# VH-VL binders against Large ribosomal subunit protein uL10m (mRpL10): the designs that were tried, part 93

Target 1, 224 residues: Large ribosomal subunit protein uL10m (mRpL10), of Drosophila melanogaster (Fruit fly) (q9vpl3)
Amino acid sequence: RGKINIQRPKAPHYERARVVAVTQPKYPELPKAKSCFKTRAERTQQQQENPYNEIIAREVRNWLDHSRLVAFFHLSSITADDIFRVRVQLHKQNLHLKSYGSKIIEQAVKNTRYEAIVPLFHSNHCIVFSPDPEKTAALLRIVRRVPQMVLLGGIVEETMLSRNQLVAYAQMPGLHAVQAQLVQTLSQAPGHLIQQLQAHQNSFVQVLDVHAKNQMNEETPKST

## First folded at step 7 (VH-VL)

Design b33 (from z31 with light chain W101F; framework fv_imvotamab_arm2)
Fold by ESMFold2-Fast, scan of step 7:
Structure b33 (fold): chain C 224 residues (1-224), chain A 118 residues (1-118), chain B 112 residues (1-112)
Amino acid sequence: as target 1 above (224 residues)
Amino acid sequence: EVQLVQSGAEVKKPGESLKISCKGSGYSFTKYWIGWVRQMPGKGLEWMGIIYPSDSYTRYSPSFQGQVTISADKSITTAYLQWSSLKASDTAMYYCARHWGDLSFDYWGQGTLVTVSS
Amino acid sequence: DIVMTQTPLSSPVTLGQPASISCRSSQSLVHSDGDTYLSWLQQRPGQPPRLLIYEISNRFSGVPDRFSGSGAGTDFTLKISRVEAEDVGVYYCMQATEYPFTFGGGTKVEIK
């Protein structure tokens, strides 16, 4: 899309502020960080009691609009200390790990171009935002060591990418122009990509259902 | 460069209406919240309210709800703070400031001094 | 409403000496999204406020490294390692975790 030039952000000031912040973060004590962590269920209840869910939804929309890289993850149970360490490591790379309830995400993306992502958040999830798509490789390197975070897909330069496409993007030789060309090539079938992202979410739901049923029969799969 | 330029100082009488402005430039106006903050002479900062220019969604501090109206015109990248009837107790410096995500209020206008006296 | 309490009310310091400002909130400032929306602002005499630190410890663009923030939950600290003449002013902590947004009462830093 040649109109990408018109969509280019004019104000880089907040990006510079984030770069400065990321290079020298100072973090709270782990015990306090742990005490502040809540399970998804507890966060969902807290948000339902908050009368200002609509404003949080607009903040989520703002993160989507300001981020040239958005990665969606399924999140398995993880300790507060572990997620805090992951968050710190990601933040050093200008990668912002966020968790929101499904109702908040639905409100944020309703009647927008991002509405198709709602099905991805019907199970435990988290999202990583960054204004810098060059950080995709750093993101995947960090998350590779966090088995509780499973990549579902993402958005790069406003283009929906499946898990495999995002991994391919990250493995590009490091030339930004080459990565941009890949994104353009992948964007030729945007409807198909959106369906792929939704299918990944549906697959997780089905896997969870099969896994629950396996508890009844205790059958061991062929896999290790 | 990001800049928030506020309208000039105002001298008003009690009971008069007033609308002051905050013009944003150097950034995508609709992608940021604009907040209004009051500072009474010799006192600290008080948050009045905030607006999301993209859809004009507003939230007010309970202390200011019904006392002022916040609005925005995204076609001219300008936010407004309005009183229908001023009181002497409204005498203060009024700041607009930009907000997004974890940055809190990152850029501030120069302030508009409002003096209400008979 | 979340009440933000700053101590001390004033901090007279000799040039080159460190200054420390405490901010305590009546409730935890950890947002439901996992982040803590605590910032520090500087207001020099006759000037508008200026963002110094956001999300507890992150320095804003152009802010000297002599400024540092720390803390968690309800207890936060702003430190100036070596106070310079240009640091004279009032410092405010602010929370944006819950509505209404609230500010601390301010701490006046003056050169003695």
Scores: ipSAE 0.215, ipTM 0.618, lowest interface PAE 4.5, mean pLDDT 79

Design b34 (from z31 with heavy chain H99Y; framework fv_imvotamab_arm2)
Fold by ESMFold2-Fast, scan of step 7:
Structure b34 (fold): chain C 224 residues (1-224), chain A 118 residues (1-118), chain B 112 residues (1-112)
Amino acid sequence: as target 1 above (224 residues)
Amino acid sequence: EVQLVQSGAEVKKPGESLKISCKGSGYSFTKYWIGWVRQMPGKGLEWMGIIYPSDSYTRYSPSFQGQVTISADKSITTAYLQWSSLKASDTAMYYCARYWGDLSFDYWGQGTLVTVSS
Amino acid sequence: DIVMTQTPLSSPVTLGQPASISCRSSQSLVHSDGDTYLSWLQQRPGQPPRLLIYEISNRFSGVPDRFSGSGAGTDFTLKISRVEAEDVGVYYCMQATEYPWTFGGGTKVEIK
């Protein structure tokens, strides 16, 4: 059909091989010696402003401003191959799965109506964008098969929605008027919606923090 | 309807300054990038740079960095391309075009022909 | 700089026959965000460019279904299934994956 940009078997294979090469080199490199001074230098580099990050932040904001559907996910460990399969399924539905660093997201939403979402991005995350809000049901159908992606909330028709409200929106019939009315009804309690998002986010961050601390405690100290 | 309307043709001498305009209408001006593209007579398209009107962030092609200035005035929904000192090699058609990530350059101005000769 | 190479330079076509234009990039056009920013533009004589196809294969609003795009990575194709008189013009591919954004050299479609 070619609706998913895959008209020939070679095209999907070629695209996948290149994605894998970028995220997972075909020939693994031998581990290098560890150095605390190298770690300090890396931290210094990470603190420096990157012109690439500045422009990508505007690109993210451009996507936010033009997407009538934005969904925020926590992303657990997932292989490049698995995420690529999810991306292909989403692209077929005009859903764009994107991954950005936390600093880029923070720069993109600073001083905008989206600033409240910054805490959602303190851990591994990804975002799905679409100009078509009717694709919310298709989005949730696809991601329910991907346990590594945990829905945190989203924005529909410029209205911030909790996870439960997005699920409710997705369950409505495919009638534009009915769906628009639901969004208007949900927007009647903005404080409650924001509070739900913050509570879920804080609980999830707490769980991840405990898990990270437990892993650190189990690791043998070797870097001092 | 979305429209980008550019200023009229210009005939200038080398060393003169010039500022051409691109006025957007029919959409939210600050939500889109505006790009500038040069087309030399009988040649293809060259990207010059872009501006995000919301905060006037600009990014230039290395070939045009320091050669031109791109600016925008969101109060009158207008973007500008400016030369401090024109050269004969600046003779070209200049297009402005609207950009956003999903669509690329989706709407284009009619073009401004700039002729620089002594 | 990503170099965009188009073939052929000119494509004389009989009305109603298909036309095919190739675009090859010197590097992969997959952006770090996961999308591929490859578009096709049409420029009719004396007119500004017009968007035909965005993100490899998606037709822009108002573009006839005889236009189709395909490809991945570094090799992309624009096809016109049945060329009409109004399709005369120069076609450009464009990448917006890396700065500077670059265009192909153009392919001139002419009627025989």
Scores: ipSAE 0.411, ipTM 0.706, lowest interface PAE 3.0, mean pLDDT 80

Design b35 (from z31 with heavy chain Y32H; framework fv_imvotamab_arm2)
Fold by ESMFold2-Fast, scan of step 7:
Structure b35 (fold): chain C 224 residues (1-224), chain A 118 residues (1-118), chain B 112 residues (1-112)
Amino acid sequence: as target 1 above (224 residues)
Amino acid sequence: EVQLVQSGAEVKKPGESLKISCKGSGYSFTKHWIGWVRQMPGKGLEWMGIIYPSDSYTRYSPSFQGQVTISADKSITTAYLQWSSLKASDTAMYYCARHWGDLSFDYWGQGTLVTVSS
Amino acid sequence: DIVMTQTPLSSPVTLGQPASISCRSSQSLVHSDGDTYLSWLQQRPGQPPRLLIYEISNRFSGVPDRFSGSGAGTDFTLKISRVEAEDVGVYYCMQATEYPWTFGGGTKVEIK
């Protein structure tokens, strides 16, 4: 008769998501966008002054080649102390948080299968690398406590995945064969995935813009 | 480093108003939820509600909705719990506690004993 | 609301012996995100609660390794491998899977 599954309540999930959305995006006291470990300005200056960009690009390429898990994040307002704490937690799980300038990433992935990721790095960003794809669940658990880090997508077993595909992968228990098959099933052509990731970034920017306008002018958006 | 310091014990009569405080230090006050927990004499813990100090957004336990008001003043890094009219059944130890993300309460205040008697 | 039930109500133990506390929830504590938000708190006489363990089995900073947590779904256990005098107090399990957050009734650990 009734088709309500009490073991899968929607109200608690909705209420939790609503609380996170309402409170954590309104969190930043300092209204300045920041990269991982450094401000965007400091990072841009470092890129322009570093004559050894090719050596650093080679380091990035090495991380991509030797990591079975790579996750891409947008980074909003966060202090160096806060991101350092996150890095320490990630490191305990063999997850390595790295931050590189857009120019260096572009140089690193030029003429490679990963060239399609370049548009993801035109905003504030950071990357998490790991040789162990089983750590995807641990990664998502840690970053859920860091609202300033927004998952954009990633690469698992050399396959590009969207945010939702990475979340689905993380939910699978650690049978390598089953996880590899899931990755194959969830994977998409690089062009389609990048469009999805760019759309996600644009949606996030729109949310931040609406929030900023509400705080400044105390106005309500008219869009429905 | 992280500390939550609560106001001193209170002795009140039924019908009186009361406002107790919880001052946070050693962390970014506006970046963490503060919760209030009641412990009646000889009994267990009850979650009353929470506040996000940056915008004063509050959520209450259904059993405490309308019975108390939670507020915060971020300029002095202080959260408040208040009653408009106390009852004898409000006699309890009241704790403030900081949320550690969405996991648990990581740091607790020392508690404020509220005694309501006629 | 999720109801948390603890057993035993009291646990008198001889100094140096192990103690075990059980916690059962009225429904699964597995959140839709796959995490289980089950924590254990310690309250020593006259003191505020202190976080011991979060997410079933992870020790909070400064918590001795004689404390361990285990369990899944609706059944959880806190174990103290070798009870010391300072371990006297009331222990509570709590859940943060659903609002409102709820606590177990508490288990009093006493030295015989």
Scores: ipSAE 0.000, ipTM 0.403, lowest interface PAE 18.6, mean pLDDT 75

Design b4 (from z31 with heavy chain D55E; framework fv_imvotamab_arm2)
Fold by ESMFold2-Fast, scan of step 7:
Structure b4 (fold): chain C 224 residues (1-224), chain A 118 residues (1-118), chain B 112 residues (1-112)
Amino acid sequence: as target 1 above (224 residues)
Amino acid sequence: EVQLVQSGAEVKKPGESLKISCKGSGYSFTKYWIGWVRQMPGKGLEWMGIIYPSESYTRYSPSFQGQVTISADKSITTAYLQWSSLKASDTAMYYCARHWGDLSFDYWGQGTLVTVSS
Amino acid sequence: DIVMTQTPLSSPVTLGQPASISCRSSQSLVHSDGDTYLSWLQQRPGQPPRLLIYEISNRFSGVPDRFSGSGAGTDFTLKISRVEAEDVGVYYCMQATEYPWTFGGGTKVEIK
């Protein structure tokens, strides 16, 4: 059918962010003799604490907190047209492709349970969010055909998973209760998981083609 | 070439323990699920359970939960199916098969015949 | 459990003639990810099962084009356009949409 009612995480939308921005005083037009007299340190700190970055950081936190599935990808060079097609395919499955700067992600996750993901975002990246963890299989099927997106790992039901663990989770259709138990069984030290994710990320340049070929040879159905 | 090679036929008495094997080759063993399927003499196929070798995650059919143990040793690319105490009703052909989400069980072992009689 | 019902129980066919096997599930096999995890397996006498068709209609590697699958929701069909002697065996449908994974009771194809 054409009619769909997709539930989305509560995130600051363009309209909400715009309203907040508009309501903030931006330009005090007082004569310079009466303008704010701030120290150099105060001005530098104020510049670093960009209020628009905090609005976007809150959006990232809302996506992380209200999504039962979060998948992290390394993103190689891709055209705007191609990424738009991928975004449309993902949206049909209630999967939401987002890209944020590393500084914004760091700001979003500092002092939270997600702080361990920061090292993943020191290179080009994107994140897919969904309130529906059952869509993990659909996600991996779609990105299997997008060589520019390389899976690094993710978060399912608030549990951090490596690439292999997320792949395992995706391959259990018809086992919803088991998938939940699998996630609960996967308690790993965050440092070890991040080391695995960093190792994969660091090797992407040398082995991206090999990864794509291995994925196709092991996972992709062949028209027989 | 993907191959799953199972251990040889077994003849056992009720109460004895047994562990049969399924060795994978020609593919990345840790990236595929291995399932076990029972076929009793003259009957159809029954799914018993599966394992993801990379992490040793297992799931059993309710009919087989507590009846058997599925395990894997990724260093020798081998999955196992084990009974602590066999029953005559365990007499069957046991197949292992590789599973990937959208392909279902794509490659099958040759089967291990287990005969349990007093 | 999803119950998979196959008809007929046996299908004697003349060489070169078509054969058709039906599989009906007790509930929809459409998974929440939008895919339908319905497969067809062939088991020749004394041999292990072999995957023929996955996701309703996709032929597995090495499977002859005389085999085709179709269907949606709860009703699925496997067709053999021209039965050959080596097609003798038992055919099973299988679902992996819901736990536990279940097989149909099997349909025996034999030459008359």
Scores: ipSAE 0.005, ipTM 0.475, lowest interface PAE 12.3, mean pLDDT 77

Design b5 (from z31 with heavy chain Y52W; framework fv_imvotamab_arm2)
Fold by ESMFold2-Fast, scan of step 7:
Structure b5 (fold): chain C 224 residues (1-224), chain A 118 residues (1-118), chain B 112 residues (1-112)
Amino acid sequence: as target 1 above (224 residues)
Amino acid sequence: EVQLVQSGAEVKKPGESLKISCKGSGYSFTKYWIGWVRQMPGKGLEWMGIIWPSDSYTRYSPSFQGQVTISADKSITTAYLQWSSLKASDTAMYYCARHWGDLSFDYWGQGTLVTVSS
Amino acid sequence: DIVMTQTPLSSPVTLGQPASISCRSSQSLVHSDGDTYLSWLQQRPGQPPRLLIYEISNRFSGVPDRFSGSGAGTDFTLKISRVEAEDVGVYYCMQATEYPWTFGGGTKVEIK
């Protein structure tokens, strides 16, 4: 048989990109009236400011193109130690947990078939990538123990799936042909599915609002 | 089979221009960074810079910014490293290597020896 | 710049015996996300470098299981459990955690 030479590497992490940005020279901003007449040096320097956005966006786009499984999560407050343990467990299953700012996601997906996912990333979020869609069951098993990570939906074999559809996919360990038919059966028009993913995000935000209100209700009514 | 094939050895005089090449095959050329690494005779490895072949976006090490130009032509799956004016201190082995995120440089070219002397 | 320091500079080893190479970074290579962007490369005489290990301990495709990587934070180790003749060469650690990317000075492994 031969070896598969195409590899699906991890996307770069946010903190490294931030360090790259910080080490870049920065010029002070000009008053708006003069900004369009920047010197060549200032124009070149401005292009290098926040260079990680351009680098990371390209890598995120290729993660999306290379991954046959992409899962979107809302991420509640979690310690560095806890998220590290989750990453280690996921990595053992060839599942790659990444977090990116909304602007980087927007840059990565603009003018692509994935552009409609941008609204999912208005709150704290993370994404799990894998070249192997059969790992969906392993992903859900691991995340089951992490209440801070709430599944919003995902993409399997280039098909957008809601939370419920992704759960259904995970429960069907079949032959490749059977799994392809399942994805086809679970799939819906992209516009409708985006609305469902957005609705799930909004529903979760409502749950967070209710939780916040419940915390305030349990506190004494008099707070200054 | 993933391969990076570099151009042959070069012997130049100080002040001359030079452009060496690195041709990728066996993979999707536009989906990986191409990096350039210098190794001076008897010394270790130095990262020079990288290019994203899909749109020719480049990033350089501060030590090499302004000293070299990295470019790529995705239609022929080839990356380039270029000097406008060579110096004797440019004498070294130059490697191209494929890079993506945290995987590091996974496949390397065979190297191009550049000798600059009067 | 992150400085990568390798010890020893040279490691003469008897065939079939283990070899150990250390790499120390001037700063932690751990990101807040928990990933560590440290790799190990092998360069045999007259050949280009070859990736052995990425992200501390993951063997690259085709790399024999006698090679293993370990470590955390600023201290990392590459081990060869039973050195073979083809393992002669120079070994480099590399970090891609912070720009600019940097390499260790190299460790020459040779047979006694």
Scores: ipSAE 0.012, ipTM 0.533, lowest interface PAE 8.1, mean pLDDT 77

Design b6 (from z31 with heavy chain Y52F; framework fv_imvotamab_arm2)
Fold by ESMFold2-Fast, scan of step 7:
Structure b6 (fold): chain C 224 residues (1-224), chain A 118 residues (1-118), chain B 112 residues (1-112)
Amino acid sequence: as target 1 above (224 residues)
Amino acid sequence: EVQLVQSGAEVKKPGESLKISCKGSGYSFTKYWIGWVRQMPGKGLEWMGIIFPSDSYTRYSPSFQGQVTISADKSITTAYLQWSSLKASDTAMYYCARHWGDLSFDYWGQGTLVTVSS
Amino acid sequence: DIVMTQTPLSSPVTLGQPASISCRSSQSLVHSDGDTYLSWLQQRPGQPPRLLIYEISNRFSGVPDRFSGSGAGTDFTLKISRVEAEDVGVYYCMQATEYPWTFGGGTKVEIK
C-alpha cells in the first residue's frame, strides 16, 4: 500500500490541494495496474494454474452431484502411507476419499446449493464421497480407527447433516422408509443444520488448537 | 440404458470443413464429461480433449489445440468435434466417450470413420 | 506429458492359460486429490474400446472376474486368469492423473 493520487497529503497542506482537486476532471476508472511485461515463465505459470483450478473445481462439483453420501473431515497430520491404506479400505466399500485445496472447493461450490460448506475447509480437511448412502455405517467404522480424521458432518440425499445426525443415520438398520423420513424432516431446516455443522467444526478446531498450543490462552468461541 | 451414438462415416477432400456428432442418451447429459479420442489406421489411441456440457468448458491436448473445436448442445444432448480445414493426416477413426469424477471413459460411441484424400 | 509404456507388444496365449500385461508410467500417477487414475481398456477387432478396470483394480460393470488389475505409483498390471476366445483384442492402459491424458501403446492378446 502507498499514497495514491496524493489527494490527502499532510493535514495542514491538504486544504489547498483539496480546492484544486474539486475543479479537476473526475477519475471514473481504476488506473492500469500493468507493472511490466510478464516473463514467459510467469505467463506460463499463470495459464497452468488457471486451467488446472478450473477443471479440478468442475471435478469436485461433479463428485458432489453424483454422490448421495458426502462426509466432511478435519484431517490432522498423517503419513502418506497411512492415508493411502485408509483410502484403499474405503474404496473397497465404494467410498472415495478426496483432498482438495480450499480455493478449489470454494470455486466448485460457488453459486450452488453447497456454497455453505466453504467455512468447513479453512483448515486441513478431506472429503469422502459415495453414490451409496447405505455405506455411512461402514465409513464411520473405518474412520473410527483413524484418529487423525475427525468427522465434522455431511450431506445425505442432498440434506446437510451435523456430525450427531450423521452418526444417528449410520445406526439405522437400512430401512429406506425410516431413512427417507429422517432426510425429509431435516430438509425443513437447512440453515439450522449448516450452523450446527460450522459450530461442530469450530469446537473441534478449538480443542485441537488448545492441545497443539498448550500455552495459548484462547477464549472459547461463542457457540452459534 | 446408456448410449453414445455417433454420426456416420465421412469422405472429404483436403481443405473442406467437417463437424461430426456424438449424441448421448439414457443418462443425465450435463452431469458427465464427453471426451474425444483419435485412432489412426492401425495405430493406438490418442486423447484429443474433453468438454463439460453443463457450461461448455473445454480442455484440449496440446497436440490438438487450435486444430479442432469441441462443442456441445445440451438441448439435444449432443457433443461435436469440428475442423475448419481438413488435411490428409486427419484420416482416422474418431471416438467419443463419457466420464465423470472417476476419470475413466466408461461408455464409448461406435466411432466415426473420417477419410480425407484427394 | 506422462509417457505410458506397455509390455509385451503382443501376447499369444493358449485358451484357458493366464495372460499378464504390464504398464509403466514415466511419473507417479497419484493425483493431487489422492487417488490414482489408471484405467484398462479392451478393444476387440473392429469394435470401439471398452472399459475393463478403473482406478487400478476396480472392475467395471459387466466385466468378468477373470480380469484383475493391480499396482501402485508407476507400475501397473492387468491379469486375465483364464483367457477365453472372446478376450482376443488390443489392451490399453490409460492415465487421467495429469493433462494431457495419455494411453499406453497397446498389447495385442491373440490365441496361439
Scores: ipSAE 0.506, ipTM 0.774, lowest interface PAE 2.6, mean pLDDT 81

Design b7 (from z31 with heavy chain Y57F; framework fv_imvotamab_arm2)
Fold by ESMFold2-Fast, scan of step 7:
Structure b7 (fold): chain C 224 residues (1-224), chain A 118 residues (1-118), chain B 112 residues (1-112)
Amino acid sequence: as target 1 above (224 residues)
Amino acid sequence: EVQLVQSGAEVKKPGESLKISCKGSGYSFTKYWIGWVRQMPGKGLEWMGIIYPSDSFTRYSPSFQGQVTISADKSITTAYLQWSSLKASDTAMYYCARHWGDLSFDYWGQGTLVTVSS
Amino acid sequence: DIVMTQTPLSSPVTLGQPASISCRSSQSLVHSDGDTYLSWLQQRPGQPPRLLIYEISNRFSGVPDRFSGSGAGTDFTLKISRVEAEDVGVYYCMQATEYPWTFGGGTKVEIK
């Protein structure tokens, strides 16, 4: 009944050279389902044809069940060397950066209390897990210096929080009781909170569109 | 205290069926994988397969696919390894062990010796 | 299948001296999630295996600090800084990065 000690630090000796190494694909690609042409039996057969994904999906669900802090990020273009440096820094704080395909996440959370998070993973994404919710401040301090990672929201003590609510939680005095009370106070109805998380993701896309338009206008200035 | 307790030694003839057990206690049985590992006399370790007891999902090593069946009964926190028809080459010590996440097989059963002879 | 090769086959060591065991994989053990699923197991005579080290260098609960693991990619080492009588046994490396999971052939540590 104990939780696995996911806090065990990785050896420093392998981090800089090996984590950056290009990893061979381990699992077959999940077949794409054509929703209007696939029967339930055909979809079940396609799922059975990719049993490797089923194993990883169960491991993802257990990460969610055993972590008291889960943070969701949009991940912009980033080099393997840069993401490795971020992983090393996060791991020193007992923060575990993981990336999984959207189909694996969908499989992991289907028919669970976490199913509502699936829409967050339609674009490039990554997730940070930790058994220690007090590390939220450390997480935000580290990712502040990584512009490629954009916070979408998260789960703290089984309560879903928006980006702004996570920032507020991180600024609390650090007493578990006070932070737990804040989480309950800031939490919103599950449907409304999911809408806020989706809106935050959409706002990021809007910011990118505005930035792109501003860049175009600056490159082609209108003469007076 | 995490424990995996396996059934006692078996002596069988070729062609007979056999089902050995591995009972978990001291932890949440459905949240950990159970794996089976074979060790032939004087040889090393061979992974046979794993089961996730929560939904009985199984994965086998290609060398053991179709030769054995792994199952679990979560109501009595017990995993099983079964042969429909034993061969002399199945003579070995069989271990069960639990697995999760970044840990390998962390706790092991005491082993079940299976002897198959005519 | 990933083949795990251990050297030496046997390691006779004087009590109190260090021992070193090498494990080499036929392919990189770095998983797509960034972790390396390389572990070390100890099997004492007549006993089941016992986990010593997981993810290259992390000691399992109750494992003495004289045991240490190191390595990356395809080349890994288990070190015992001061061999004690209780350390006699066979040591196995194991990979869980790719299915099927595979073990090294084992290295027998004995006191000379």
Scores: ipSAE 0.071, ipTM 0.574, lowest interface PAE 5.3, mean pLDDT 78

